VH-VL binders against f1miw6. Designs and how they scored, part 28

Target 1, 251 residues: f1miw6
Amino acid sequence: MPHFAKPLLRNIITRNLFNSIKKKQCLQYLQTLRTLQYDGFTTVYFGETDIPESLVTGEDFSDGYYMPTPTWCVVHAGGSQGWVPWKYRMFLRDELCIKQEDNLFFEFCDVVKKAYGKCAIVVKERRRQDATRPKEGKETEAQAHVPSVVNLTSVTCCPEVAKSYGHKLLTLPSPYNYLNPLDSAWSSLKWFIINNRKEFCLQSVDGVYSYQYILFSDLISKGIERINLSKWRTITTKVRRWENYYLGKLS
Below, E stands for the ipSAE of ESMFold2; O stands for the ipSAE of OpenDDE; V2 stands for 0.75 times the mean of E and O plus 0.25 times the DockQ between their complexes.

## First folded at step 10 (VH-VL; framework fv_traxivitug)

Design p3 (at its last look DockQ between E and O 0.01; V2 from the best seeds 0.00; counts 0 for: pae O 6.2 > 2, placed apart)
Fold by OpenDDE, look of step 10:
Structure p3 (fold): chain C 251 residues (1-251), chain A 122 residues (1-122), chain B 107 residues (1-107)
Amino acid sequence: as target 1 above (251 residues)
Amino acid sequence: QVQLVESGGTLVQPGGSLRLSCAASGFTFSNYWMTWVRQAPGKGLEWVANIKQDGSTTYYVDSVRGRFTISRDNAKNSLFLQMNSLRPEDTAVYFCARSFTDYGYESAFDIWGQGTLVTVSS
Amino acid sequence: QSVLTQPPSVSVAPGKTARITCGGDNIGDKSVHWYQQKPGQAPILVVYYDSDRPSGIPERFSGSNSGNTATLTISRVEAGDEADYYCQVWDYSSHYVFGGGTKVTVL
């Protein structure tokens, strides 16, 4: 039975997806994904999430002094089999520290090859902020330029690199980010951080000063671990139901 | 009612050809991968072939590759299996089945026909 | 090609619980589906994706999958449950693979 997504979620999603081009892109994505899956490619979702320090500390900046707090970027991957057996990476998003680790994607591709064999690696399409300049120019046939490179904030994902390992890199169209189970995983992680950050706090008294420290690495690690295989299955099941819905609707 | 009905199974000589048909009703045929599964007399189930919704992709079990061709006509809600160079080991009941997936590529077969018997004998 | 191993037969008394195993290397990493087939009939999907049940299948049918073994459990077995049962997986090599089947006899 086509598991109809709850009507409420269906209505919210359908209202925003009026762009015929984006629908076509979604269909193409889904068709390609299914083809690869039938060809024996394991689907893995590779992505990043931002964790601002304020989320970890719980500092309510309600008093209007928006002090830009450092933001951490967590990079990881998962799918129907849970988290990829790869060590997640954390980067500080500071103007000084945005080291694009070009080698990280190579490492990742190697790990997933060893773990799963051929993979369909799914990444989110980055909204090019800059594409708002309507270049007035020629209706060049939108050859679906498979972007030669999909840049995550901290990682460069290259289709050619993926291919060299026998993988396929797929880009999920931006309006359909909810088809990425990793987003649900990240939401769960953030929820865990908010609700459990106090348990990871240490207090230190140095003379007259009292300091509160958050064991950030432990907090993140525990949060990631909490998203077990059962949770991943639930998340991926929901996503796949949506995928099937769109395949049926858009075909 | 959701239904699959196979037809075309008959006695054929080794080296012969046969075309099986499956008529689908009660569901949007074009939305589903379709599958042929066979069962030799007194034996277990064996997957034979799969075809994508639009017919652009097909997969076969190795033993039938190059001899069998799965195809579909979505306008007629029909699935086909062209079988050439038939062998005695191809003797089986052939089932048409709808591929169902909630989990992606790990599909189950949720709707089955009653099957049609193909006998390859001299 | 992945091989799924099932016991050839399982005997169970009415009202008792039958357990049918399907063995395979790392089968726990795959989704297992189960089919019931009665003599002269088409297979019926009874469990899909390890533990989900199609509409119309009794709650007596349940599935589990972990490690190298998937299990179909039929609780409160009835005479009507006498059938062949097949496990099935996707083998990640562009093939669907069925187990050899298990004949369940209700004593």
Scores: ipSAE 0.019, ipTM 0.548, lowest interface PAE 6.2, mean pLDDT 85
Fold by ESMFold2, look of step 10:
Structure p3 (fold): chain C 251 residues (1-251), chain A 122 residues (1-122), chain B 107 residues (1-107)
Amino acid sequence: as target 1 above (251 residues)
Amino acid sequence: QVQLVESGGTLVQPGGSLRLSCAASGFTFSNYWMTWVRQAPGKGLEWVANIKQDGSTTYYVDSVRGRFTISRDNAKNSLFLQMNSLRPEDTAVYFCARSFTDYGYESAFDIWGQGTLVTVSS
Amino acid sequence: QSVLTQPPSVSVAPGKTARITCGGDNIGDKSVHWYQQKPGQAPILVVYYDSDRPSGIPERFSGSNSGNTATLTISRVEAGDEADYYCQVWDYSSHYVFGGGTKVTVL
């Protein structure tokens, strides 16, 4: 009998029809990505992460006496060439910021075209934290999901905008988020926040919201700066080894 | 100030059940994945289980899958480990630990409790 | 299964440098974290993501990771550094893996 190594995904994915459909979507994604890389497209990962303000301040969550703190959203992009030479964006989610950044993807596509030429722009499939019955039915029956618009919660990623710059927009299927090197970069940023936040939070004890925002921006910028090209190369090399493992190959 | 305190470790017969608790204080519990790590007497550390911030996702080492259940109550800042069908090889000090990661992988454990001893013996 | 190999012990004189290795195939492609554990105590994170230090860990603790070896380096060793040290990664077959531990003895 053929010998198959245990795939990483056996421990994450349930045994229903959903598993089979998502595996096919991942293989299609990987095959498309490799074809684009062979054709000279530069791979760029575009994404966002949420940073609750309480993570920055280190404040306790009490038994309902304390009002919830707001959440910050950071939008950036990177790959084996490091962070894209593009100013990351930081939004306060309580402002309902989605509409204000509609042309952000347009600007991003122009920047990466000028920096790298044609790009394969990878965005994670939007994940819902709550399980819903329509999600089960959709993902069970969805063999070829080609959305008109691929959205982050803070920015609209239109495939036609990408195409107009010679780029290709790809969606990484949800259960395979470990194939996204941005997740490792976000984790490194959040660990930097956890281990350096006292320095910035103590400085803001007497400040109003505007002072607190200024110190948060400095903390975030220092955390992003610490993820240099060498760290990006390590992260992307790891992702390529995981991709090869999933395709049934060793690096 | 930031602390994790485990409780519930005791002597249990093989095949028995036991529930461990971990009380968290000094930080926003719901921002973190929580973890159980065990250490058999005189031995090294072994990861046991993780649970996501909202409790929606759990991971287990293969030797405990189906026997142990990790859970959390964010309103009570509490982490739990329900241990069923206990075996002598489950004898260990059980630590709860804090981790920050998006998907339960590629992370460290930055705050640990003191541990609680579970002994499985006839 | 343990994929991480640590020496069982290292002896070092006070004021000298201790080097603790953690070996694994292509460990340089993984994030390596290091813990200190003294008898009767919980582990303490001393290095994360190969080379970063948590708040409150002295600069004497440093880490590196390349190829098949990660290394924890403790310079200007003090008597209080006597402890067991564990490396840790994430692995395909296991979600998290610790090394077997290295006992550092300060002569």
Scores: ipSAE 0.566, ipTM 0.794, lowest interface PAE 2.0, mean pLDDT 80
ESMFold2 (binder alone), look of step 10: mean pLDDT 93; pTM 0.951

Design p4 (at its last look DockQ between E and O 0.01; V2 from the best seeds 0.00; counts 0 for: pae O 7.7 > 2, placed apart)
Fold by ESMFold2, look of step 10:
Structure p4 (fold): chain C 251 residues (1-251), chain A 122 residues (1-122), chain B 107 residues (1-107)
Amino acid sequence: as target 1 above (251 residues)
Amino acid sequence: QVQLVESGGTLVQPGGSLRLSCAASGFTFSNYWMTWVRQAPGKGLEWVANIKQDGSETYYVDSVRGRFTISRDNAKNSLFLQMNSLRPEDTAVYFCARSFTDYGYLGAFDIWGQGTLVTVSS
Amino acid sequence: QSVLTQPPSVSVAPGKTARITCGGDNIGSKSVHWYQQKPGQAPILVVYDDSDRPSGIPERFSGSNSGNTATLTISRVEAGDEADYYCQVWDYSSHYVFGGGTKVTVL
């Protein structure tokens, strides 16, 4: 084997081991989820999405120069029963760079316990799906330890907090993010924003967070309402078909 | 007016290289995943590559992986496709398309350019 | 690998209904998008996410997706609907996949 080809070949071998580990994690996730569902746990998908302000305004003021625009983080949850009866939360990303929202997960666990009883709460793994080859020259561990605390960029999800409310916290392994129906709901929300933003008069006003929050909240609230129970059942049915497909392939 | 305009298609020898460009106007380019789709003469559509809003994720059809590189410059509202090691089977009209998805796996292509012809022949 | 099967052509009389099928294993678990392409032109998205229409697409374009078949339905077909129609999905093994296309002829 040539000296200069050795690091590339090792990266290929390491990627194959990584894929095998992720396949096992997916099977474990699916088996755990099915066991919890059989045991009467309600499945709830908890997550976040980013909505840049320019997506809502639809205006380009850069005149050919790139200029960063503020980004909002939306936190919500749902499942086959529709959106959780819990008001979604919005945060300006600049505020989140200093502090994550720890108390939000406690509140969420209490709300879903009251609404559904014991829940299987699913969140995405903090790592992203690798759709291409491993990067050259980077040595990666063949096994990745699943952290005991699952961090979203906006909120910390602690398994002990979930357990104290009778819930189970599950992590959806990357790269299997298409097993998360909340991603489809976020995409539908963003389609709604694009198709309907012209019906809102949008202005940027210096230092007026309340005005921008009200404007985004109204548009987002209407977009969330359009993702009704029928849409949620379609989305979760498609995810369940994917899950059954993987269970058949991994068995 | 929302518009995508491709350029750079020409005749190239097998094994050669070519860079395609797509100029976007009339919308906030950085809000959208961007896509290249090709169509060989008399044939159907084939997806080639896709790139996330901020350029941090790229995806390729297997037949071009390692040979083609998709990139974007959000400051210039421009999408690019660097094509290396060109083969006769790469001969096609290459379309630039806007896709709306955060995740790649839910994308539809809602706005298309008119295309630019790439011919790979001796 | 992942293949979307479309009939190569469909003939329909003006004012009647055209049904264009897109076959694939487990296609009902995927979001299906449909495109219209006229000769010498770029494709236009006419249906997305199985059954939704982009702004500006007439209500006579509709879609459904169940089991192993997705269907684009064009009611009250007009001469201007004569075009090639492609279905498209995302697939875990092949990413984006287009069907082979269906030529709709209005006679």
Scores: ipSAE 0.400, ipTM 0.700, lowest interface PAE 3.7, mean pLDDT 80
Fold by OpenDDE, look of step 10:
Structure p4 (fold): chain C 251 residues (1-251), chain A 122 residues (1-122), chain B 107 residues (1-107)
Amino acid sequence: as target 1 above (251 residues)
Amino acid sequence: QVQLVESGGTLVQPGGSLRLSCAASGFTFSNYWMTWVRQAPGKGLEWVANIKQDGSETYYVDSVRGRFTISRDNAKNSLFLQMNSLRPEDTAVYFCARSFTDYGYLGAFDIWGQGTLVTVSS
Amino acid sequence: QSVLTQPPSVSVAPGKTARITCGGDNIGSKSVHWYQQKPGQAPILVVYDDSDRPSGIPERFSGSNSGNTATLTISRVEAGDEADYYCQVWDYSSHYVFGGGTKVTVL
């Protein structure tokens, strides 16, 4: 299995070294995370990944006909304890199907409470595309605007909801996404899809036409299952190492 | 360089009191839980006490509860262990150690001092 | 109070692999840390979070934890690896617990 995580982490760390503000944000995140861990909060990473149909079918649209292929969004959570015992969700990222399930985060919070007790739920900061360039001017004390809401594509994560279950919601700064072990898990899933999609293909012949079907649900399920506790531990320990590195360097 | 240096270990009579100190350098002391671990001569490691970054939480092994007090001065990068009503069984090398967290709760001790010997004898 | 059980001693020939076990009830659900201590020295963290290594610790040191047993593995053992090794966990009862220690002798 190509150890994709190490080279990527190295490259990202080298590029982001220059923004003092982002470093401060990272440090604050890490300090808060550690504080919560010391306070007995279980860290869980909640997030989503996009799986385009082309990834599943292996269709190389190199010939310029960009047929917009449907993209699936997979939502799940994991941490040092492995996958959260919560059923992952899949959403079609089509303009027609983006049903924001407002209750999904509630369900998730309840499940993790039952499974782990109080949790530090870590989500990625969504790059607000539309955030107008803050005008350069006033060094307003960056009151750490705890975002009132972190929106995933299909799920709204609310700090108040988390709090109501005894959890804390943390946002991982965008330049440090590699500190989210879930990204490594998603990479592993995608790798599994690419390498095993043929095994999940069914051929059907109906008269003159031959159809090839991919058992998509089974493919995803099996891919997720393959990321076992041992793999999660490996991933999270790597993240921990980087966290410690930053805590040491930025302190 | 990250370093912890213990001091204050000496010979004391049973029932006596002693205060150990640990000086931290090379890291942001206030960001870490700190720990005392002791080792009796020829014996294994025994956790003694922990203190939270801000000193608001302290934990003790049962055998020292009510007798020992862990404290810290973040401004001076110092950890302390006040030991009262000392007993012969408290004879040990006392180590101060820096704690780091795992993903669940309190983690390992990544930095240790060289230790200071406390001898409780009549 | 959770008790961690280690063998009192392990003997290994140079170049061979030493395995030190740490037994505990459902220890696999806890993070296990390992320390090396040489005579007259402070302990050194050699493995943390079951299998992670601090900077400066050789790759010869590895850890695993599952079920009721954590294991420290030292591959290609060297004379310098002769030491006492301790496993450690955080107990939910708000205590750190050390194993009894294992003396590793390099023959």
Scores: ipSAE 0.014, ipTM 0.509, lowest interface PAE 7.7, mean pLDDT 85
ESMFold2 (binder alone), look of step 10: mean pLDDT 91; pTM 0.937

Design p5 (at its last look DockQ between E and O 0.01; V2 from the best seeds 0.00; counts 0 for: pae O 8.5 > 2, placed apart)
Fold by ESMFold2, look of step 10:
Structure p5 (fold): chain C 251 residues (1-251), chain A 122 residues (1-122), chain B 107 residues (1-107)
Amino acid sequence: as target 1 above (251 residues)
Amino acid sequence: QVQLVESGGTLVQPGGSLRLSCAASGFTFSNYWMTWVRQAPGKGLEWVANIKQDGSTTYYVDSVRGRFTISRDNAKNSLFLQMNSLRPEDTAVYFCARSFTDYGYESAFDIWGQGTLVTVSS
Amino acid sequence: QSVLTQPPSVSVAPGKTARITCGGDNIGDKYVHWYQQKPGQAPILVVYDDSDRPSGIPERFSGSNSGNTATLTISRVEAGDEADYYCQVWDYSSHYVFGGGTKVTVL
């Protein structure tokens, strides 16, 4: 039987595609990205993902646990060249977690400059209730957006830092997050975790987070390793075809 | 052990209503999108509906839109399918399945229940 | 309105290789998942994301996806592999789509 398009998912995407501000941002993003690629910039996708502890342990926390449960954060980057040759970062997001220093983005920019030269560094648009400008004046949501600092959980991505290394920082507009191949890599990592976590459990592991952190590092390291260059090329090729589709549709 | 157990399938008349339930155990239910997939006797698999981790977003195949409502209760580790205005073509085994995805798309279904039979016949 | 085309049946001798195809326009641009279903049982995921295996699935199950064809390959086929096999994708126009299924018979 032929299938008609399901209106709910298509309506969400269609309504966002008909949002004049978001369409302009998406078209500008894609045109800028293509121009940078033509001008010899290497595209690098920089971002983070959250991994709830229950995904790693496989334990059922529905009964006997209190809010909030711990969540791990992984920060990495990649593109058609594979994972950036930069040590990813992993840390626990609970209230007792000691946060990383604020120089992480500086380190990243230096590493990718040395590895690839000038880069177009793509990060996803912030998804918060709090806007970039908490104090509002004449400029409102209807006007063009001013570039702002992009915040990950523990990393601040500053455009001026990127410029100082000869890079260009680009923000991928929401809801076009599916144009970010790093999200596909994160999905692959999470499925690897689900299917291999038993292999990385120690026989005497208890509820001590220090033991589980060691297990998380080994599991995450292996999962990232399995997303090899061939997988990255498949992911980025699929995203590029979507990009070309939207360039044709929006132009 | 990780499992999904469906219940509520029975014989109903055309135009009738039925509510299916799926009980989850052995995993953190609220981490997963949940889905219903059906299979008419002797036929292939057909996706029916899915629902986001927090219940805020739902999707349906066109043939059931407006008639079926998917819902979940994370406190009870339960998934539901309310089926109204049932038709003979809704006759199938209904499976509950889970998937891990951030966006509700491009995902596999890694754990399935054994299914519950819904028969819509006079 | 995507349609996934699978052969209705495949016959294979024990110890040989079965190849089950899943055809679709530009299916190589989608992630393809494969399920095994034995009579009277629920489906079991055997391959996801084109070529990855869930925990507990033997290495003799493998997958590939390019162009207009995805393929599930079962090497060193055993009698226990006799089942129906379904491919599945997600498509913006049709959401989740399953192929029509392929009955694998082990002779």
Scores: ipSAE 0.406, ipTM 0.717, lowest interface PAE 3.6, mean pLDDT 80
Fold by OpenDDE, look of step 10:
Structure p5 (fold): chain C 251 residues (1-251), chain A 122 residues (1-122), chain B 107 residues (1-107)
Amino acid sequence: as target 1 above (251 residues)
Amino acid sequence: QVQLVESGGTLVQPGGSLRLSCAASGFTFSNYWMTWVRQAPGKGLEWVANIKQDGSTTYYVDSVRGRFTISRDNAKNSLFLQMNSLRPEDTAVYFCARSFTDYGYESAFDIWGQGTLVTVSS
Amino acid sequence: QSVLTQPPSVSVAPGKTARITCGGDNIGDKYVHWYQQKPGQAPILVVYDDSDRPSGIPERFSGSNSGNTATLTISRVEAGDEADYYCQVWDYSSHYVFGGGTKVTVL
């Protein structure tokens, strides 16, 4: 499988090489991560990916009628040990009431504690849309503002909750999202969906109408299962290589 | 060029003490865990000790615990191994190595020195 | 203490493939690293994290790890590949463990 991730990683690295602040943030992240690893924390990446129904159905909206298709959000976690033994969650993004299941992060923290002990839980930094206004002000010492809360679309990740379970919550700086192996896993999942969706399709004919049903849950489940431990190790190894690169270059 | 150079290996009597040094160059020494590995003549590799970047954490193989002390001076890009109460079984080439970790406990040693020979004999 | 078991020796003809095994209980759950050591020289990392290669290591060197056995594979073996090879893991108890080493002889 041509690892679609290589060209993407190359492009992201080239664009972000020039922001000194972001570089410092990356270095701090990496240093903290490495410290925690040596301190016996198991690194787990917790995150979400969006799966538009159009990706599943294969509907080519090339004819200009962009009907916004519902988008599903899949939440899961993984790392060097593969997928966390936690059942992934799926949410419909367009449902206004995505009740932030505050309990989901608690459940997750408990599961990883049982499975791995103390964990370094890595989440992606959400681009605060609102930070458009450059507050001109004070060179305040970039105290690593451990964000008090990192909100995923469907899940609220709280450092204090993590801490209560003996975990550490780390935020991966947004320009370095490619250092999250979960992104590669999601890419693999999406690839699987695109290439195997036909196998999960049921056709029904009712009179003049032909219906196509996709076994979405099965499709996702199988896609996730296909990302086995070996694949995770490959992905995490690649990420590690980049981490090491940055640790060397940014120090 | 990334390099590690060990020194201090010599002949010492049983019960004696010796301090090994390792000089690092070509990389940011303070960013890495450092390791001592030894190899007895004609034998395999044996991990001896590790030290954290800031020196706050150290690990030892059981056979040297209480006798050996790993330390570092980041300002001088130097790693040390203080060896006390030396025994004949401590006779080995001692290698300094740079350590890196993966996403867990697992670590490899990617840079090695050429080693320094310690001989403990009466 | 985790024990890693390697065959003491492996013989291979030039151009053929050498396979060096490293056995350990649930070694597949750990990352395995491999080192090459030639006589009188320092060890060189040739494979890390089961299957990754450091820069400068030929593609002929590959690794795998599953179940209770990790394997270093050297394809198209050359005379220069004659060396001792060691597997290594972290045992999760603050110890690094090396295998006993395998002498690879190129016939």
Scores: ipSAE 0.007, ipTM 0.499, lowest interface PAE 8.5, mean pLDDT 84
ESMFold2 (binder alone), look of step 10: mean pLDDT 93; pTM 0.951

